# VH-VL binders against 4-hydroxy-tetrahydrodipicolinate reductase (dapB), part 4

Target 1, 258 residues: 4-hydroxy-tetrahydrodipicolinate reductase (dapB), of Thermomicrobium roseum (b9ky70)
Amino acid sequence: MLRLALTGVTGRMGRAVLELAASAPDIQLVCGLIRPARDPHEVAAQLPAPLALTSRVAELVQGADVVVDFSHPAVTVAVAEAAAHAGIPLVSGTTGLSEHDQAVILRAAQHVPVVQAANFSLGIALLHWLLPELVARLPTWDVELIERHHRHKRDAPSGTALALARTLLAAREPAPSPLVYGRGPGTAPRQPGEVGIHAVRAGGEVGRHTVLLATDDEAIEVTHWVQSRRAYAQGALEAARRLIGRPPGLYSLQDLVT

## First folded at step 3 (VH-VL)

Design b8 (from n1b with heavy chain N31D R33H; framework fv_narsoplimab)
Fold by ESMFold2-Fast, scan of step 3:
Structure b8 (fold): chain C 258 residues (1-258), chain A 126 residues (1-126), chain B 106 residues (1-106)
Amino acid sequence: as target 1 above (258 residues)
Amino acid sequence: QVTLKESGPVLVKPTETLTLTCTVSGFSLSDAHMGVSWIRQPPGKALEWLAHIFSNDEKSYRTSLKSRLTISKDTSKNQVVLTMTNMDPVDTATYYCARIPEYDFWSGWSDAFDIWGQGTLVTVSS
Amino acid sequence: QPVLTQPPSLSVSPGQTASITCSGEKLGDKYAYWYQQKPGQSPVLVMYQDSKRPSGIPERFSGSNSGNTATLTISGTQAMDEADYYCQAWDSSTAVFGGGTKLTVL
């Protein structure tokens, strides 16, 4: 049984991880991180399974085989140090880290395996591996990236779309203008090697990313569709499972699916 | 150096609304999970916690006074504001604002009131 | 509403040990905090999370918390330690203070 410690137990991702871990027969939740201003008994009563709660990262990692972290940069840094000292793997989805914060994560990765990702979708991680292969084998095909999200999404294009576009461009010959954000009146005709990125904002869609590879005669569409934010929590737990027994190092989620 | 300073002193008539401002220096109210609490002390009596607000706008209020209390922050002015409605002579007290510090690597979350303002006297006249 | 009970007063001679108690239902399951307040001054944090000292607080201050009772212990009590001492704990997202203990050093 995989003994799991978790930060961010009251946050959206933390709650999703807790729910999935509690129902997984191969996972034992051993400890969660909370603030002393929270009532440990009230928080524990809301959890789907018994879980010890602490406000200290040294106690958080005691008796755990892996730590899953969805917190704040200052907490993430402390968790990374504690995980390194305890000799246990770290899975972190915390965003907004400074260069100094990242240096601490890199030092921890010298002692324990660490996976760090902004997006824990296993499907998106697999596409980061698959798409370069497709593009490398079909170097003259046109490439467009289309992403769709709910009407209230503020950023455009999505962070996932931008990351996929970088992956696609790295596999192609350099273009004069590598990324084209939308097409409208007055935009130039398609240039060789460019990747178009198109953002759609409508309805309640959680997230959808389509890569179109096309010629005059045929096309391939590769689409990743998020049905539920549960997919990200599932990916984090799978990362935790796959990180066990790996050598020290900083891993991408892609490294765990290839 | 971290300092907190309450507005006032203030004279309030019964049934009126009290508004107090806490101006903070040496840290930002946008800093990770920093918090500010309001605590009062009637003359010669014990400390009584009223409300707190964290940088993420998470708020809590003393249960017995919840309907009368509002806490808010203005990050651009680095200020926390407490509003208390329907003041009564029994609400006469020194009002303090106090910091709840962010996460500390060595000690975790302390969630202590580690630095206090000088206090401001609020008198409710009959 | 949780209640924290402290003795209203305690008297010790200089150099003696002062032990100030704070009692509450299952207080040992929570963290206890201690504040020192001298006449006309703001409270000062002297102990947090049961037994941890803030920087600047002398080593003669120590704390414990188990069962229903938290204790602030001042060893080798000095005249400057004369003050009101308040315990505090968190009940969910709300903070609760004790009634205070007036420590007299004479």
Scores: ipSAE 0.192, ipTM 0.604, lowest interface PAE 4.1, mean pLDDT 88

Design c1 (from ax7 with heavy chain T55Y; framework fv_alextatug)
Fold by ESMFold2-Fast, scan of step 3:
Parts: structure tokens; C-alpha cells; sequence
Structure c1 (fold): chain C 258 residues (1-258), chain A 127 residues (1-127), chain B 110 residues (1-110)
């Protein structure tokens, strides 16, 4: 059984991780972190599953094989230091870290394996590994990226699409080809090595990313779509499982799915 | 476009009850955390309470001044948020705003902020 | 009376930089994210900064947030007359199990 400690137990991701972990036969939840001012009894009553709670970071990591962290920069820094002292791997999704905060995480990674990710989708992480292989093996094929999100998504293209595009461009040539954002009147005809990126905004779609590799005679489409935010919580738990036994270092989620 | 439209504001006598509604459109309401925030005439913002999405347990939190008197609920099938106000006091006189912290599914850590606000509905408690 | 402390007023001239402070405690700002809201006269508040230093789409980069210990700060560069508004900070408070707001700062562009 993997003994798991969890921070951010009352937050969106922490609650999702707790719920999934409580139902996982290979995971034993050992402790959750709460802030010193919180009433442990009140917090425990609101959780989806029973969990021992502490406000002391040193106590959080005792008896754990891994700590999963979806908290706040100050907590993440304290947890990273404690995890390093205890020899415990750290999986963290905390955002808003300063350069000083990140330096603490890097020091912890000298002593224990650490995964940091803003997005814990295993599928997207796997595509960052798989797409370079496809492009390297099919270097003459045309590449286009199409993403779809609900009509109210403010950014275009999505951050995920831009990251995938960077991965595709890096794999094609030593010197990357430029991105072509959409095609319309006045757009030049397709040039060798370019990657088109297209943003669709319609309906209530959560998120879908398609990479099209094509010739005149055949095509391959690789599509990832999100149906539930639980996919991210599941990814965090799987990262925790895969981080066990790895050498100290700062790992990407991609490093864990190869 | 993401839109929140409050309704139900009225003049009520002390000790009375009133139910406010907030009609949401332009986003996946069932995934969003929803809050009520009020503002007394000429005063600052005061958080009233919130309700989490059903996926995250559907639990509610309330500010101390309204705890036990106000109840927040949601109807995901109608994309509507409610505030049931009981035992109203003159101190409850305010513009009541409906807010959401994550109108977009891709915002994963939005539980502590109010991203989109309605225009407000006025509640006056006076004898 | 407000749990978070802001100066009641601030002022600057067009093109200058103004900073609005927000002071709290370990139970709120010390352990939780800070968000900032702009309220123009006669309108509903608008989210300006979330998660300490992040800007939503549509908010100009001349608005920035920072947090250190139990205090937060909103900086507005290149002041414009349309920035005249009330500004509020907010954070979750673990002791109260709820969101707390600052008292608000009325910004006047001279």
C-alpha cells in the first residue's frame, strides 16, 4: 500500500484527490494538512472520507511514502523542506510560486524526487512524449493543431495548444518553423515545415486538442479531450505512484509517463 | 458571454423573509462555485457565503453575521443560485451580488476569488 | 471592523504609479491567496487580480499584485482618469471559515 499525505484537503483539487485516493485499493491515506487556525473536527466533518489531520508539516510527512500538495506557496515551501528532511517524494500542483519559493523546491529536489505541474493530465503529458516520436518517424508529413473549447474561453489558442505546438516545432527541425495562426484570405499557401494552429470556440466543450499528421494519401489524428476535472486528480495520484523509488531530481509529468 | 442576473430584491420589515435568485448563463454552471457578496449603502464589500459544485460535495460556508439565518442553494438543472434570507435585520440592508469563481471549466484553483459578478439586487429592511 | 486593513484613500496624477496596501494575519493572507477587485462608481465590482499576482484576460498589465508574509499590495502604473474607483483586497480566513474583504481604498486621480 502506498501511504499518502495530502495538503489542501478542503480545496478543489485536494478534495478530488482525497475522494479518489479513499476509493483506491493501493492507497492508504495517512494524514492531511490543515492550517493552525482551523478546527480539525469541523474540517473532518466536511471531508468525503475519514482522514487524520494535522497543522504540523513534520507530522504530515511522518509515516508517509509520498506527499501530494495542492495548497499555497507558503505551505508548499514548508512541505518541500519537510519532505526533503524525511526523504519523502513530493507531487505539487501549487501555483503562484515566486523565484525564492522555486529555489526551495529545487533544493528539495536535490534530496528527494519532486514533480511539479500546473496541469496533471496524463494524456497531455503522454502526447508531449509521443508527438516528437511521430514527427521524427514521419518528418515529411504536414502537421496541424486544432483545439476546441466552450464559446466563452478568453484565451486563443489555449495554453495547452501552445505547449503542444512548441513540442511539435522542436521535434521537426533543429531550427523550428513558425506557427501559422488560422488560415484565411491573404494567408500564404502552406510552406514546408510550418505548423498551423486553429482555435474553435463553440458551445460548452470542456477542452479538446487534435494533432493532424497528413499527406496527400493518408492521415493520422491524435485527439485528447477532457470530460471531467477528475482526470487531473487521477493524474496527480498516478504521478505519486510513479514517483516512488526514483532518484532525487525535479521531474516533469512527461518524465513519469515514459 | 458569461452573465449573472440577480432578482428578488425588495423592501421587507424586520423579522421578515426574502428569497433572492441568480440566473446564470454562458458557462457550465454545474462546475462553478457560487458566492453571495453584499454591500450596505456607502459601505464596503462583505462576503455572505458560498456553495461548492456538486462534484466537490455541494457544501456551503457562511459569514458569521448570517449563519443560521441565511441558506444558499443551487438548482443546476435551471442554472440558478438562491439565497433564502430569514429573520431579516436592518443590518441586512444592502445590494446583494451573485458571483462565480470559475465560470470556465479550465480554471482549477479559483475557489478563493470572485471572477464574475452580477449587477446586484437591492434588499431594504426597514420598519 | 474589516478584518483586512487598507488605507481609506490613495491618490496620484495621470501617468504616475500608485500602490495600495492590504494587511492581514496568518489566518488569512499568511496562508491563503489574495484577490483584488475594482469598483467603478455605480457599478458592480470587477476582478482585477487573483492568486496573489495573476491577471484575468482583459485586465491591463499596468495592474499588478504582490504578497509578502501577511501583507499584499496592488500596484497601478500609468494612472488614467478611468482608474478612479474603490479597490478591495480579499482572502480566505481559516479562523472564520469564509472570505474576508479589506475596508476598501478610494483612489482619486488628480
Amino acid sequence: as target 1 above (258 residues)
Amino acid sequence: EVQLVESGGALVKPGGSLRLSCAASGFTFSNAYMSWVRQAPGKGLEWVGRIKSKYDGGTTDYAAPVKGRFTISRDDSKSTLYLQMNSLKTEDTAVYYCTTDSPYYDILTGEYYMDVWGKGTTVTVSS
Amino acid sequence: QSVLTQPPSASGTPGQRVTISCSGSSSNIGYNYVSWYQQLPGTAPKLLIYENNQRPSGVPDRFSGSKSGTSASLAISGLRSEDEADYYCASWDDSLSGVVFGGGTKLTVL
Scores: ipSAE 0.017, ipTM 0.592, lowest interface PAE 7.7, mean pLDDT 86

Design c10 (from is4 with heavy chain S102F; framework fv_iscalimab)
Fold by ESMFold2-Fast, scan of step 3:
Structure c10 (fold): chain C 258 residues (1-258), chain A 123 residues (1-123), chain B 112 residues (1-112)
Amino acid sequence: as target 1 above (258 residues)
Amino acid sequence: QVQLVESGGGVVQPGRSLRLSCAASGFTFSNYGMHWVRQAPGKGLEWVAVISYDESNKYHADSVKGRFTISRDNSKITLYLQMNSLRTEDTAVYYCARESYFSGWYEGDFDYWGQGTLVTVSS
Amino acid sequence: DIVMTQSPLSLTVTPGEPASISCRSSQSLLYSSGYNYLDWYLQKPGQSPQVLISLGSNRASGVPDRFSGSGSGTDFTLKISRVEAEDVGVYYCMQALETPRTFGPGTKVDIR
C-alpha cells in the first residue's frame, strides 16, 4: 500500500483526491492537514471516509510514502520542507507561488522527487509530448488553439491553453508573427507560422482544448475535454504513484506519462 | 518587515463595549491564523481567542465566551476583537499575535506580536 | 484545558552565570510526530513577548545560541548558558498542542 498524506482535505481538489484515494485498493490515506483553528472532530464528521487529521505539518508527513498538496503558497512551502526532511516525494498543485516560494520547492527537489503542476490532467500532459511531433511533421499547416470553459472562469485564455500555445510555437521554430488572441475587426490577415488562440466562456463546461492543424484541403483536430474535476485528482494520484523510487529532482507531469 | 499594530483600547465603565483592531503589514495576512492574548497589570499572559485564515473557524477562551467576538477583514488586512459586557477583570494589555502555522517547518508558535493596547475597565 | 506550571517563579543571577527554568504540563505534549509542542517566550520590561524556542528545542531566528530548550512529554527546561543584561525579563512556556493555548505563570529573571 502507498501511504498518502493530503493537504487541503476540505477544498475542492482535496475532496476529489480523498474520494478517489479512499476507493483505490493500492492507496492508504494516513493523514490530512487542517488549520489549527479548525475542530478536527467537526472536520472528520464531514469527510466521506475516516482520516486522521492534524494541524502540524511535521505530523502530516509522519508514516507517509508521499504527500499530495492542494493548498496555499505558505502551506506548500512548509509541506515541501517537511517532505524533504522526511525523505518522501511531493506532488503539489498549488498556484500563485512567489520566486522565494519556488526557491524552497527547488531546494526540496534536491532531496526528494517533486512534481509541481498547475494542471494534473494526464491527457494534457500527453498533448505536450504529442503536439510537437505533429507540428514538426506538418510544418506548413496552419495552427489554431480553441479552448472552452464555464461561464464563471475569470482568466482568458486559460493557463492550460497558454502553455499549449507555447509548446506549439516552440515546435514550429522561431517565428516573427506573434500569438494572435482572437480574431475580429482590425485583425491582420493570417501570417505564416502564427498560432491563433481563442477563448469561449459558456455554460458549466469544466474544460475543453482543441488544436486545429489545417490546409486548404484537409484538417486534423486534436481535442481534449474534461467531464469531471476527478480527472485532475486522478492525475495527481498517478503522479504520486509514479514518483515513488525516482531520484531527487523537479519533474514535469509529462516526464511521468512518457 | 512583519508588523502588527493594535488600537482601540481605552478607559471604559463596566458593562460597556470596546472594539479592538490589529493592523497587519509585511506578510500575506490571509494565509495566517491570528490570536488575541491579554495580560492583566502585573500578571501573566492569558490566551483570549483565535480565528482561522479563511474566517470559517473561531474559538474563544471560556472566560470571554459569549461576550467577546474575534473577526477579521482580509481585504483590509485587519484583525478585530469586539468586547461586550466588559468586567473589571478584563482590564489588561491586549496583544494580537500571528501563528507561524504556514511559515517554514513549524506551525503553532506565536512568531510575531503587536505592541499591545491597554483596556482599563473601571467605575 | 492543559495546565502549565513553571519553576522557579523568580530567579536572580549574576551576569555571566547560567540560569535554568523548568516547565511542566498536565498532559504529554509529545505527539505521534515525535515533536513536543512547547514554546518559550521572553517578555522584556515594557515590551511585547517574543518567541525564543519552538517545538521544545528549536531556537527561533535571531536568538543567541546561549539559549537552549530541552525535555519531552510533560517536563521541559529552558537554559541560558550565560545570562546577559538584555536577558532580564519574564520567561513563559506555552503549549501549542491544543486549543485553548495555555501559558505557564512566568519566571522573572533579574540580575544582582
Scores: ipSAE 0.000, ipTM 0.418, lowest interface PAE 14.1, mean pLDDT 85

Design c2 (from ax7 with heavy chain D56Y; framework fv_alextatug)
Fold by ESMFold2-Fast, scan of step 3:
Structure c2 (fold): chain C 258 residues (1-258), chain A 127 residues (1-127), chain B 110 residues (1-110)
Amino acid sequence: as target 1 above (258 residues)
Amino acid sequence: EVQLVESGGALVKPGGSLRLSCAASGFTFSNAYMSWVRQAPGKGLEWVGRIKSKTYGGTTDYAAPVKGRFTISRDDSKSTLYLQMNSLKTEDTAVYYCTTDSPYYDILTGEYYMDVWGKGTTVTVSS
Amino acid sequence: QSVLTQPPSASGTPGQRVTISCSGSSSNIGYNYVSWYQQLPGTAPKLLIYENNQRPSGVPDRFSGSKSGTSASLAISGLRSEDEADYYCASWDDSLSGVVFGGGTKLTVL
């Protein structure tokens, strides 16, 4: 049984991980980290599953086989140090880390396996491997990227779309292709090797990314869509499972699915 | 008895350099997180930076006003903490205190408090 | 200005209860522990409260700390003349990756 410690238990991601882990027969939740200002009794009553709670990082890692972390930079670096000292793997989704914070994570990775990702979608991780293979085998095909998100999403294109675009451009031979953001009045005609990115904002769409590869005679569409944030939590748990027994190092989610 | 003794404070011209020392005794220095805190004449406390124990990487953190100019280091064999100050400015004029976050145990909770303080050493940056 | 906000002064008479506030944000007090320091005139600061409400050995029980949301308070009951000092709150700030202090409160025992 995999003994799992969790930070960020009151956050959106932490709650999703808790819910999934509680229903997984191969996972034992051992401890959760809460802020010192929070009453453990009140927090426990609001959680989707029973969990022992602590405000101390040293207590959090005691008795765990892996730590899953969705917190704040200062907590993440303390957790990374504790995990490295205890000899247990770390899965972290914390964003906003400084260069100094990242150096602490890299040092922890010298002692224990660490997965660090901004997005824990297994499907998106797999696309980062698959898309270069497709482009390498179909180098003359046109490429477009279309993403869709809910009406309230403020950034455009999405971070995920930009990352996929970078992966596609890096895979092209002989030189990187230019990115084209949308098409409208005044847009130049398609140039050889260009990749278009199109952003749609409507309704309650959680996230959808489509890569279109096309010629005059045929086309392939590769679409990933997220229906529930449970997908990210599932990815984090699967990363935790796959990290056990690996040598020390900093792993991407792609490294674990390929 | 736990004791911290700072030394090295002096009058120095703008642009100059100075190294402060803090001699620790009465506890296992190698286990402690150590910090520097300063206080300008008639003003409040300002955190300068911190160095972790070597067990937890020996990494340093600095406040924005000193980042790139000041370096914190430690010599566990001598139970001594150092603050190397370069490119000194008049606003660096202060009493500099050596502090320990935990003289007896490593801190792993993500909390940061200054348990023991020295009596301070005065740095004056003036032309 | 200081990242953490304290009143610049506070006063009381012997035997009274006085509270000193410390206000921050989610990046510091909201997520992290609060500590308090007492600085008697002409001396180095001394740890008074750590981990929001814990007292180190040698600190009288008339000193107590509390934290709620993004604010913390230091309470001093049974005020004595020897409590006349500057009091500072402190917390780690996640956005700055460092410790931040309040501006300090000068307590006068009238």
Scores: ipSAE 0.000, ipTM 0.395, lowest interface PAE 13.8, mean pLDDT 85

Design c3 (from ax7 with heavy chain T55W; framework fv_alextatug)
Fold by ESMFold2-Fast, scan of step 3:
Structure c3 (fold): chain C 258 residues (1-258), chain A 127 residues (1-127), chain B 110 residues (1-110)
Amino acid sequence: as target 1 above (258 residues)
Amino acid sequence: EVQLVESGGALVKPGGSLRLSCAASGFTFSNAYMSWVRQAPGKGLEWVGRIKSKWDGGTTDYAAPVKGRFTISRDDSKSTLYLQMNSLKTEDTAVYYCTTDSPYYDILTGEYYMDVWGKGTTVTVSS
Amino acid sequence: QSVLTQPPSASGTPGQRVTISCSGSSSNIGYNYVSWYQQLPGTAPKLLIYENNQRPSGVPDRFSGSKSGTSASLAISGLRSEDEADYYCASWDDSLSGVVFGGGTKLTVL
């Protein structure tokens, strides 16, 4: 049994992790972190599964094999220090970290394996490794990126699409390739090396990203799609499993799938 | 596309009651955390309270000045947020805004912020 | 009243960089995310920054946020006349079990 401690238990990501971990036969939830001012009974009543709760970071890591963290910078920093002291691996999805906060995480990574990611999709992590290989081996092929999300998504293109585009552009060396956002009325003909990004907003789709590599005679289409947001929570749990036994260091999700 | 429309603001006497409504459209209301924020004439913003989504337990939190007097509720079938105000005081005079912290399917990590705001509805407590 | 402390006013000229501070305590900014709101005269507030340093769609990258300890800052680069507005910081406060706002900063573009 992998003994797992969890922060951010009242947040959406923490709740999803708790729900999935509670049903996983190889995982034992041992403790969850709550803020000092919160009533443990009130918090416990709103959780999807039973969990011992503490407001003390040292108690959180006691008896755990790994810590999964979806909180905020101040808690993440304290958890990273405690995990390093206890010799416990850390999986963190906390965003909004300052450079000073990041320095604390880097120091913790000198003592324990740490993975940080803003997006815990293992499939997207794998594409960040795979796509550069495809593009580097097929440098003359046309490249287009198409993403689809639900009708209510405000940002366009998605953050994931922009990250994939940066990965694709970096692989098309040495000259920089132009990035084109959509193709509107009166747009110029395709330029050598350009990468287009197209955003589709319709229905209730959680997320779909397609990379098209094409010539006049053939094409390769690589698509990743998310059917449920639980995919991110599952990715965080899988990251926790894969960090066990690794030497100290700061790992990306890509490092865990390659 | 995303809209929050407050209604129900009125002139009421001290000790009276009033119910505000916030009609939401253009997003999946049932997944969103909703808040009420008020602003007295010529003054700053003051948080009133919040209600979590149904799948996160639908629990409420209130600012001290309104706790015990105000009740926040939601009707997901009507995509409507409510603020029931009882025992109104003159210091409750303000423009009341409803807000949502995530009207979309984005994953939240437990933060408290107000993503989309309505245009507000005015409550005046005076005799 | 306001729990977070902001300067009541700030000013700059077009093209300048201005910074608005927000000071709190361990129970609010210290433990929690900071968000920033812009309120143009006669309008509802609009989200400008969330989770310390993230921008929602439609907010230009001239606006940036940062947080250190129990304080946060909003920076506006390339100041423009349309940036003239009231700016508010906000954070959850664990001791109050609710969101707290700063008193607001009136930014004047000279």
Scores: ipSAE 0.005, ipTM 0.504, lowest interface PAE 11.5, mean pLDDT 86

Design c9 (from is5 with heavy chain Y103W; framework fv_iscalimab)
Fold by ESMFold2-Fast, scan of step 3:
Structure c9 (fold): chain C 258 residues (1-258), chain A 124 residues (1-124), chain B 112 residues (1-112)
Amino acid sequence: as target 1 above (258 residues)
Amino acid sequence: QVQLVESGGGVVQPGRSLRLSCAASGFTFDSYGMHWVRQAPGKGLEWVAVISYDGSYKYHADSVKGRFTISRDNSKITLYLQMNSLRTEDTAVYYCAKGEYYWGSGSYDLFDYWGQGTLVTVSS
Amino acid sequence: DIVMTQSPLSLTVTPGEPASISCRSSQSLLHSTGYNYLDWYLQKPGQSPQVLISLGSDRASGVPDRFSGSGSGTDFTLKISRVEAEDVGVYYCMQALQTPWTFGPGTKVDIR
């Protein structure tokens, strides 16, 4: 049984991880991290499943085989140091890290395997590997990226779409292809080699990313869509499973699916 | 852009009830905790209540516990404060505020966006 | 409950001059994570409060660099290097270490 410690237990990802782990027969939740001075009973009332809680990072990692971290940068660096000292792998999805925070994570990775990702979708990770193969084999095909999210999403294009666009552009070596944001009145006709990126905001859509490769006579579409935000939590748990037994190093989620 | 619009305030007599609403837009409402904060005329800010992103956790200040109930309807993207047994000391502008319960924030709660406020006057 | 106090309660500043506001907590806000769970909010006349600084010293997006937060444990300071007309308002510190969240009484900043 994989003994798992969890940070960010009151955050959205932490709660989703806790819910999924509670129903997974191969995972035992051993401890969760909470802020000092918070009442453990008040926090426990918020959680979807019972979990032993501590405010001490050293206690969090004791007895665990892996730590899954969805917290705050300051918590993440403390957890990374503790995991390295305890000799256990770290899975971290914490956002907003400074370069100093990242340096702590890199030092921890010298001692234990660490996976760090902004998006824990296994499908998106696989597309970062697959899409370069497709465009390398079809170098003259037109490439467009379309992403769709709910009406309330503030960033455009999405971070995921921008990352996929960078992956697609890198695959068109040696000359970089121009990236075109949307098409509207007065825009020029498509130029050879350009990659378009388009953002759609409507309804309650969790997330959808489509890569279109096309000629005048045929097209291939590769679409990833998220039906439930649980997909990200599932990816984090799968990353934790796959990280066990790996040598020290900083891993991408792509490294764990290929 | 993030917008929070409170409504439901007004003048009421002591012992009566009011229900405040806060309509949210510009962010993924069901991903964030929400707060109510009040400000009596000419006085400072006083935190009133919090609710988690899914409504499973609620906490109320001792001054209102048992009389006020925070709730939310994620399908309507609206936060509520049910105020029962109102007292003259509850007279204040009531603000709804967005908290950080989102992915990566742990239990740290920053009030990053506030509504315009709605005035509740309790007088006989 | 953690009690927050501020000094001065009111401050009148000539435009372009610096301003300094102190905030004290009845117990340490320094967490084992290394962060001080103290935030600063500004309420301009007739407006809703807005976040100014989080975690002791982190400026919120869009906040000018003339604003800075410092301090640790129980003593915190908000400094404005050169006060401008748009900075008039009431400044509140708030602890976010434990429930209930508690605000200081506020410091009113006026221009001479």
Scores: ipSAE 0.005, ipTM 0.407, lowest interface PAE 12.5, mean pLDDT 85

